# VH-VL binders against Stromal cell-derived factor 2-like protein (SDF2), part 11

Target 1, 181 residues: Stromal cell-derived factor 2-like protein (SDF2), of Arabidopsis thaliana (Mouse-ear cress) (q93ze8)
Amino acid sequence: VEITYGSAIKLMHEKTKFRLHSHDVPYGSGSGQQSVTGFPGVVDSNSYWIVKPVPGTTEKQGDAVKSGATIRLQHMKTRKWLHSHLHASPISGNLEVSCFGDDTNSDTGDHWKLIIEGSGKTWKQDQRVRLQHIDTSGYLHSHDKKYQRIAGGQQEVCGIREKKADNIWLAAEGVYLPLNE
Short names: E, the ipSAE of ESMFold2; O, the ipSAE of OpenDDE; V2, 0.75 times the mean of E and O plus 0.25 times the DockQ between their complexes.

## First folded at step 4 (VH-VL)

Design m1 (from mo12 with heavy chain A33Y; framework fv_mogamulizumab; at its last look DockQ between E and O 0.67; V2 from the best seeds 0.00; counts 0 for: pae E 5.4 > 2)
Fold by ESMFold2, look of step 4:
Structure m1 (fold): chain C 181 residues (1-181), chain A 119 residues (1-119), chain B 112 residues (1-112)
Amino acid sequence: as target 1 above (181 residues)
Amino acid sequence: EVQLVESGGDLVQPGRSLRLSCAASGFTFSNYYMSWVRQAPGKGLEWVATISDSGSTTYYPDSVKGRFTISRDNAKNSLYLQMNSLRVEDTALYYCARETYLDYGMDVWGQGTLVTVSS
Amino acid sequence: DVLMTQSPLSLPVTPGEPASISCRSSQSIVHSEGNTYLEWYLQKPGQSPQLLIYKVSNRFSGVPDRFSGSGSGTDFTLKISRVEAEDVGVYYCMQGTHWPYTFGQGTKVEIK
């Protein structure tokens, strides 16, 4: 199944099977922006992300997402954008990944380059991809480092600049908008 | 604004039961672990109970385990402490506290409700 | 249970001067995942406790930079670089690494 702009998808971390998750709870350190974690359960309404183009580009709802495209990912429930910056992540001290902005407030810290592993030209469900943050060069990353006390075994999500197996994500469950003619 | 308001404190005899309530407002209650912490008159703080965001897991020290039950109703934004078999040493001001999401501690506290256990 | 021992229990201060409070745990409070969940709380007169420091040395949001925490293993310190009148109250350390959570007995900071 083709991933199109406007689709609402879950992003599953390949190695751990945790889904990219957020909700209206800020980090207590770093930027203080909305927290982003890996969630262990499959059934989670806070794991949906809407694929959006960068403002001022020609991509339309229903267009395929090409390898190498710069995109934004909007958290469905809170309407904030997947974001990164030079603040330190809470467990590992890597690049902090957060949610920031709203429907009308977005900046370049929300921009991610889609990198399809292998020879694929457009993004499809269950395809191995990386998301590289434009401003910091960090890859969206997760690992088996968990919040133990309060967050109930959710995983740290962060950015790192090195390509590693732990920056591979799959578009798993979702509502996939039909491809334009 | 974020608020926690405790109620239900009273004067009771040893061996009796009492139920405390904590009303939460100004935040998404169901996203947060919640705790009860008590303070005997003129004494320090003692942790009493913690409950997970869903209510599925609970934690107690041995001093209250088996006698106290923490619970929550996320639809009503309410936290509860059922206290059975009360003893004189349970006399304290009981605080409701919000645990931070990512293990940063207890960041919001109520004003407390006074429980006095005496014959 | 982890016993948390504070010293001094009473600390008279002069505004503008530094203050230091010690907290010692009866065993290591380094969690198996590597963090040390040592927190400091202030209870001002007639008020509820408020969080100052988490994970040994990190100031919670909105806490003035005159407060600092340090330590490792079993020995921890809260410092106030320049005490102000509004800093009076009872300071508690707490460990959240081992169940049950335990507080120190408190250090009452007051103007002499």
Scores: ipSAE 0.042, ipTM 0.640, lowest interface PAE 5.4, mean pLDDT 90
Fold by OpenDDE, look of step 4:
Structure m1 (fold): chain C 181 residues (1-181), chain A 119 residues (1-119), chain B 112 residues (1-112)
Amino acid sequence: as target 1 above (181 residues)
Amino acid sequence: EVQLVESGGDLVQPGRSLRLSCAASGFTFSNYYMSWVRQAPGKGLEWVATISDSGSTTYYPDSVKGRFTISRDNAKNSLYLQMNSLRVEDTALYYCARETYLDYGMDVWGQGTLVTVSS
Amino acid sequence: DVLMTQSPLSLPVTPGEPASISCRSSQSIVHSEGNTYLEWYLQKPGQSPQLLIYKVSNRFSGVPDRFSGSGSGTDFTLKISRVEAEDVGVYYCMQGTHWPYTFGQGTKVEIK
């Protein structure tokens, strides 16, 4: 199944199987923006992200997402954009990943380069991909370090400039829009 | 503005019951664990109860277990503490506080509501 | 229950001078996964407690950098590099690693 712009997808961390997750809980450090974590549950409405093009580009809803394309991921429920910057992440001290803005407020910190592992040209479900933050060059990253003060055991999601196995994500569950012909 | 507002504090006799409320506003209440912490007059802080975000799990110290019940209504953005079999030593200012999954602890506190248990 | 013991219980300080508060736990408060949930709270006169430090050494948002936390295992310290008038109040350490949550007795910081 093709991942097209406008599709709502869950990104699963390959190594841990946790899904990229966010909800209206701000960080108490760093940017103070909406937090982003890895969530262990498969069924979770707060783990859907809408694939969006960068403003000013020609890509539109239904278009395939090409390897190397710069994309934005919008949290479906809170309408904020997956974001990163130079603030330190809470647990590992890596690059903070957060949710920023809204339907009318976005900046370059919301830009991620999609990198398909292998020879694939367009993004498909279950493909191994990396998302590299444009501004910081950090890869979307997760690891077994968890928030454990309160129940849930959610993983830290952060950015790291090193290309590692822990940077691999897969589009898993989702609502995929038809490919434009 | 993020805030918690406790209410329900009163003067009661030992053995009686009282129900405290905490009204949350300015944030998504259902995303947070919630706790009650009490402070006897001129004394320190004592944890009383914690409830999970969904309300499915509760935690109590032995000092109040079996007598107090923490609950919540996420639709009403409200936290409750049902206190039964009240004792004189339960006299305290009762705070509600929110807790997050982000390892911070209790990052927002209410102003407290005073419970006085006296014969 | 984990007993949290603070010292001193009273700490008079001259403005501009440093302050140090100790908090000791009766047992390790290191989570099985490695995190240590030691928090410091400040209750200013007539106010509700407020979070200062979490996980031993992390300043909560808005907390001035004159506050610092340190320690490991069972021995923890809160330091104020230069005490200001607004720092007056009762400081509490709390462990959130083990149920039940337990607080220290509190340390009353006041201006001499």
Scores: ipSAE 0.864, ipTM 0.930, lowest interface PAE 0.6, mean pLDDT 96
Fold by ESMFold2-Fast, scan of step 4:
Structure m1 (fold): chain C 181 residues (1-181), chain A 119 residues (1-119), chain B 112 residues (1-112)
Amino acid sequence: as target 1 above (181 residues)
Amino acid sequence: EVQLVESGGDLVQPGRSLRLSCAASGFTFSNYYMSWVRQAPGKGLEWVATISDSGSTTYYPDSVKGRFTISRDNAKNSLYLQMNSLRVEDTALYYCARETYLDYGMDVWGQGTLVTVSS
Amino acid sequence: DVLMTQSPLSLPVTPGEPASISCRSSQSIVHSEGNTYLEWYLQKPGQSPQLLIYKVSNRFSGVPDRFSGSGSGTDFTLKISRVEAEDVGVYYCMQGTHWPYTFGQGTKVEIK
């Protein structure tokens, strides 16, 4: 199934099988912006992200997302954008990944390059991809490092500049808009 | 503005019961673990209870276990502490405090409500 | 229970000079996952406590960079590089690794 602009998707980390997740809970470090984490084994309404183009482009709702496209991912429930910057992530000290802005406020820190692994030309469900942050060159990354002070700890999501196996994500569940003809 | 406001503190005799409330506003209460921390006059801080975001899990030190019960009503954005069999040593200012799953501690505290247990 | 012991109990400081507070735990507070949940709180006169430092050395949002935490295992330190009048109050360390949570007895920082 093609992932088109306007689709709401869940991003699953290949190695850990959890979903990219956010709540309206801010980081206590770095930027103080809304936190982004992963939950291993728990899937909820806070894991949907709407695929959006960069403002001012010709892409429209229902268009396929091409390999190498620069996109934005909007957290469906809080309307904030998946974001990164030069703050340290809480556990590993890598690049912080947060949620920023709203429906009317977005900046270049919300821009991610879609990198499809292999020779695929457009983004498809269950396809192995990387998301590289434009401003920092960091890849959206997770690992088996958990927030453990309170029972039921969540996994750290961060950015790292090296291409690693832990940078691979799949678009799993979603509300997919039909491909334009 | 993120706020926690405690109420219910009173002067009570030993052996009596009292219920404290904490009203939360300015944040999504159901996303946070909540705690009660007390401070006897002129003394240090002592942790009293913690409750999970859903309310399904509670934690207590031995000093209050079996006498105090922490609870919450997420629909009302309210935290409670039911205190039974009160002792003179329970005399303290009682704070409610917010904590998150992100490994930092108690980032927002209320003003406190005073409980005095005296004959 | 984990006993948290602070020293000194009282710390008079000349404005602009550094201050250092020690906190020791009766047993290791390193969690089985490798993290150390040692926090520092400041209670200014007549006010509620406020979070300064979490996980030993991480400054909480909005906390000035003159505050720093360090340590490992059972021995921890809070440093203020240049004490200002607004820094007066009682400083508490706390461990969140083991239930029950326990606080140190507090260190009162005063201007000389």
Scores: ipSAE 0.642, ipTM 0.849, lowest interface PAE 1.5, mean pLDDT 92
ESMFold2 (binder alone), look of step 4: mean pLDDT 95; pTM 0.964

Design m2 (from mo12 with heavy chain D53Y; framework fv_mogamulizumab; at its last look DockQ between E and O 0.44; V2 from the best seeds 0.00; counts 0 for: pae E 2.1 > 2)
Fold by ESMFold2-Fast, scan of step 4:
Structure m2 (fold): chain C 181 residues (1-181), chain A 119 residues (1-119), chain B 112 residues (1-112)
Amino acid sequence: as target 1 above (181 residues)
Amino acid sequence: EVQLVESGGDLVQPGRSLRLSCAASGFTFSNYAMSWVRQAPGKGLEWVATISYSGSTTYYPDSVKGRFTISRDNAKNSLYLQMNSLRVEDTALYYCARETYLDYGMDVWGQGTLVTVSS
Amino acid sequence: DVLMTQSPLSLPVTPGEPASISCRSSQSIVHSEGNTYLEWYLQKPGQSPQLLIYKVSNRFSGVPDRFSGSGSGTDFTLKISRVEAEDVGVYYCMQGTHWPYTFGQGTKVEIK
């Protein structure tokens, strides 16, 4: 299935099988912005992200997302953008990944390059991809480091500048908009 | 404004029951784990109970296990503590506090509600 | 249960001078995944407790940089580089690694 602009998707971390998740709980230090974590459950209303283009491009709702495209991911429930910056992540001390802004407020810290592994030309469901943050060059990353203070086992999501196996994500569940003709 | 407001504290005799409530406002209640922490007059803090964000998991110290029950109603943004078989040693100001799965502890506390157990 | 022991229990300080509070746990509070859930709370007179420090050394948002936490394993310290009048109150360490959560007895910081 083609992932088109306007589709709402869940991103699954390949190695851990956790979904990219956010909620209106802010980080306790660093940026103090809305947190982003890996969530173990498949049934989670806080794991949907809307695929959006960068403002000022010619991309339209229903258009295919090409390999190497610069995109934004909007958290469906809170309307904030997947974001990164030069604050330290809470467990590993890598680059913090947060949610920022709203429907009318977005900046370059919300821009991610879609990197499709292998020879694919457009983004499809279950393809192995990386998301590289434009401003920091950090890859969207997760690992088996968990928040353990309260039982729940949500995983750290961060950015790292090295290309590693733990940077691989797949678009799993979603509400996919039909491809434009 | 993020607020927690406790109520239900009273003067009761040993062996009686009391139910405390905590009303949450200004944040998405269902995204936070919740705790009760008590403080006896002139003494230090003692943790009493914690409940997960969904309400599926609860934790207690041995001092109250089997007598106290923590519960929540996410639709009403409310936390409860049902206290049975009260003892003089349960006399304390009872605080409601929120905490996150992000490991930074109890960042917002209510004003407390006073429970006095005496004969 | 993990016993948390603070010293001193009473700490009179002159404004502008440093203060240091020790907290020791009866056993390691390092979680099996490597994190140490040691927190510091301040209770000002007549007020509810407030979070100052989490995971040993992380300053909670809005907490002034004159507060710092350090330590490892079973031995932890909270330092105030220059005590201000607003810092008066009872300081508690707490461990969140093992159930049940346990607090230290509290250290009362007063102006002398």
Scores: ipSAE 0.642, ipTM 0.865, lowest interface PAE 1.7, mean pLDDT 93
Fold by ESMFold2, look of step 4:
Structure m2 (fold): chain C 181 residues (1-181), chain A 119 residues (1-119), chain B 112 residues (1-112)
Amino acid sequence: as target 1 above (181 residues)
Amino acid sequence: EVQLVESGGDLVQPGRSLRLSCAASGFTFSNYAMSWVRQAPGKGLEWVATISYSGSTTYYPDSVKGRFTISRDNAKNSLYLQMNSLRVEDTALYYCARETYLDYGMDVWGQGTLVTVSS
Amino acid sequence: DVLMTQSPLSLPVTPGEPASISCRSSQSIVHSEGNTYLEWYLQKPGQSPQLLIYKVSNRFSGVPDRFSGSGSGTDFTLKISRVEAEDVGVYYCMQGTHWPYTFGQGTKVEIK
């Protein structure tokens, strides 16, 4: 199944199976922006992300997302954009990944390059991909580092500039809009 | 509006059982661990139970372990405390509290429900 | 269990003056992963507790700048730089590092 602009998808971290998650809880460090984490549960309304093009491009709802495209990911429930910058992530001190903006406010910190592993030309469900942040060059990353005060905690999501196995994500569950002709 | 509302407190005799409820609203309940904390009249706070976001893991102090059971129903946004074999020293105002998932502690508290255990 | 001991237990204050509350643990509350889960809560008269400080020194969202926390290991302090009338109530420290979680006895802050 093709991932199209306008699809609402969960992004599963390949190695840990945690889904990219956000909630209206700001970080208490770094930017103070809305937190982004990995959530262990499959059924979660806060793990949906809407695939959107960068403003001012010709891409339309239902168009396929090409390898190398610059995209934005909007958190469905809070309407904020997946974002990164040079602030330190709370656990590992890597690049902080947050949510920022709203339906009408977005900046270049919301821009991610889609990189398809292998020879694929367009983004498809369950395909191994990386998301590289345009401004920082950091790859969307997660690892087995959890918020530890409560057992079974959520997992840190951050950016790192090195390609690693822990940068691989899959489009998992979602509402996939039909491909345009 | 984030809110927790406890109910089910009552006057009961020692040895009896009571079930407390906590209704959650204004946030995604299933994303958060939850706790019960009690306060005996004129006394300080005492933690009495914690449950993980899914309900799979629970924790208790020795004072209530084996007698109290924390549970949750994520479909109903509800937290529960089953209290068995109640003792006079369990007399307290019982609060439910939300545990943040970023390790901040208990950031949202209900108003409490009063449990009185006496002959 | 980790015993949390607060001092003083009663603290009469004059508005506009500083206040300081000590909290000591019977053993280290540094978690094996390196963080210290020491929290401060305020219970105003007739109200439920509210979170003020987490991880020793971090103000929770919406908590005024006049509140600050410090300390390490087993010795912790909450300071109010200029006490206001709305700050009256009972202050509790709590450790969340070791099971069971434990609170201090409380420090009642009241206007002289």
Scores: ipSAE 0.507, ipTM 0.833, lowest interface PAE 2.1, mean pLDDT 93
Fold by OpenDDE, look of step 4:
Structure m2 (fold): chain C 181 residues (1-181), chain A 119 residues (1-119), chain B 112 residues (1-112)
Amino acid sequence: as target 1 above (181 residues)
Amino acid sequence: EVQLVESGGDLVQPGRSLRLSCAASGFTFSNYAMSWVRQAPGKGLEWVATISYSGSTTYYPDSVKGRFTISRDNAKNSLYLQMNSLRVEDTALYYCARETYLDYGMDVWGQGTLVTVSS
Amino acid sequence: DVLMTQSPLSLPVTPGEPASISCRSSQSIVHSEGNTYLEWYLQKPGQSPQLLIYKVSNRFSGVPDRFSGSGSGTDFTLKISRVEAEDVGVYYCMQGTHWPYTFGQGTKVEIK
């Protein structure tokens, strides 16, 4: 299935199978912005992200997402953008990944380069990809380091500049919009 | 504005029951675990109970286990503490506090509601 | 239960001078996964407790950098590099690694 702009997808961390997750809980350090974690559950409304183009580009809803394209991911429920910056992540001290802004408020910190592993030209479901943050050059990253103060531990999601196996994500569950003819 | 407001504190005799409430506002209540912490007059802090974000898991110390029940109604943004078989040593200011999945601890506290157990 | 022991229980301080509070646990409060959930709370006079430090050494949002936490295993310390009048109150350490959560007795910081 082709992933198109406007599609609502869950990004699954390849190694751990946790889904990229966010909810209205701000970090108590770093940026203080809405937190982003890895969630183990498959069924979760807080793990949907809408693939969006960067303002000023020609891409529109229904268009295929090309490898190398700069995209934005908007949290479906809170309408904030997947974001990163130079703040330290809470557990590993890597680059913090957060959610920022809203439907009318976005900046370059919301920009991620989609990198398809292999020779694929356009983004497809279950395809191995990396998301590299434009401003920091950090790859969207996760690992088996969890928040465990309260039951139901979630993984830390952060940015790391090193290209590693833990940077691989797959579009898993989702609502995929038809490809424009 | 993030806020927790406790209520239900009263003067009661030993053996009686009382139900405390905590009203949450300014944040997504269902995203947070919640706790009760009490403070006897002129004394330190004592943890009383914790409930997970969904209410599926609860925790108690031996001092209140079997007598107190923590519960929540996420639709009403409310936390509760049902206190049965009250004892004089249960006399305290009872705080509700929120806890996150991010390992901070109790980052927001209410002003407390006073429970007095006396013959 | 994990016993948390603070020292001193009373700490008179002069504004501008440093302060140090010790907290010792009766057993290790290192989680099986390696995290140490030691928190410091401040209760200012007539107010509710407020979070200062989490996971031993992390300042919570809004907490001045004059506050610092350190320690490992069973021995922990809260330091105030330069005490200010607004720092007056009772400081509590708390372990959140083992159930039940347990607090220290509290350290009353007062201005001399």
Scores: ipSAE 0.824, ipTM 0.917, lowest interface PAE 0.6, mean pLDDT 96
ESMFold2 (binder alone), look of step 4: mean pLDDT 94; pTM 0.955

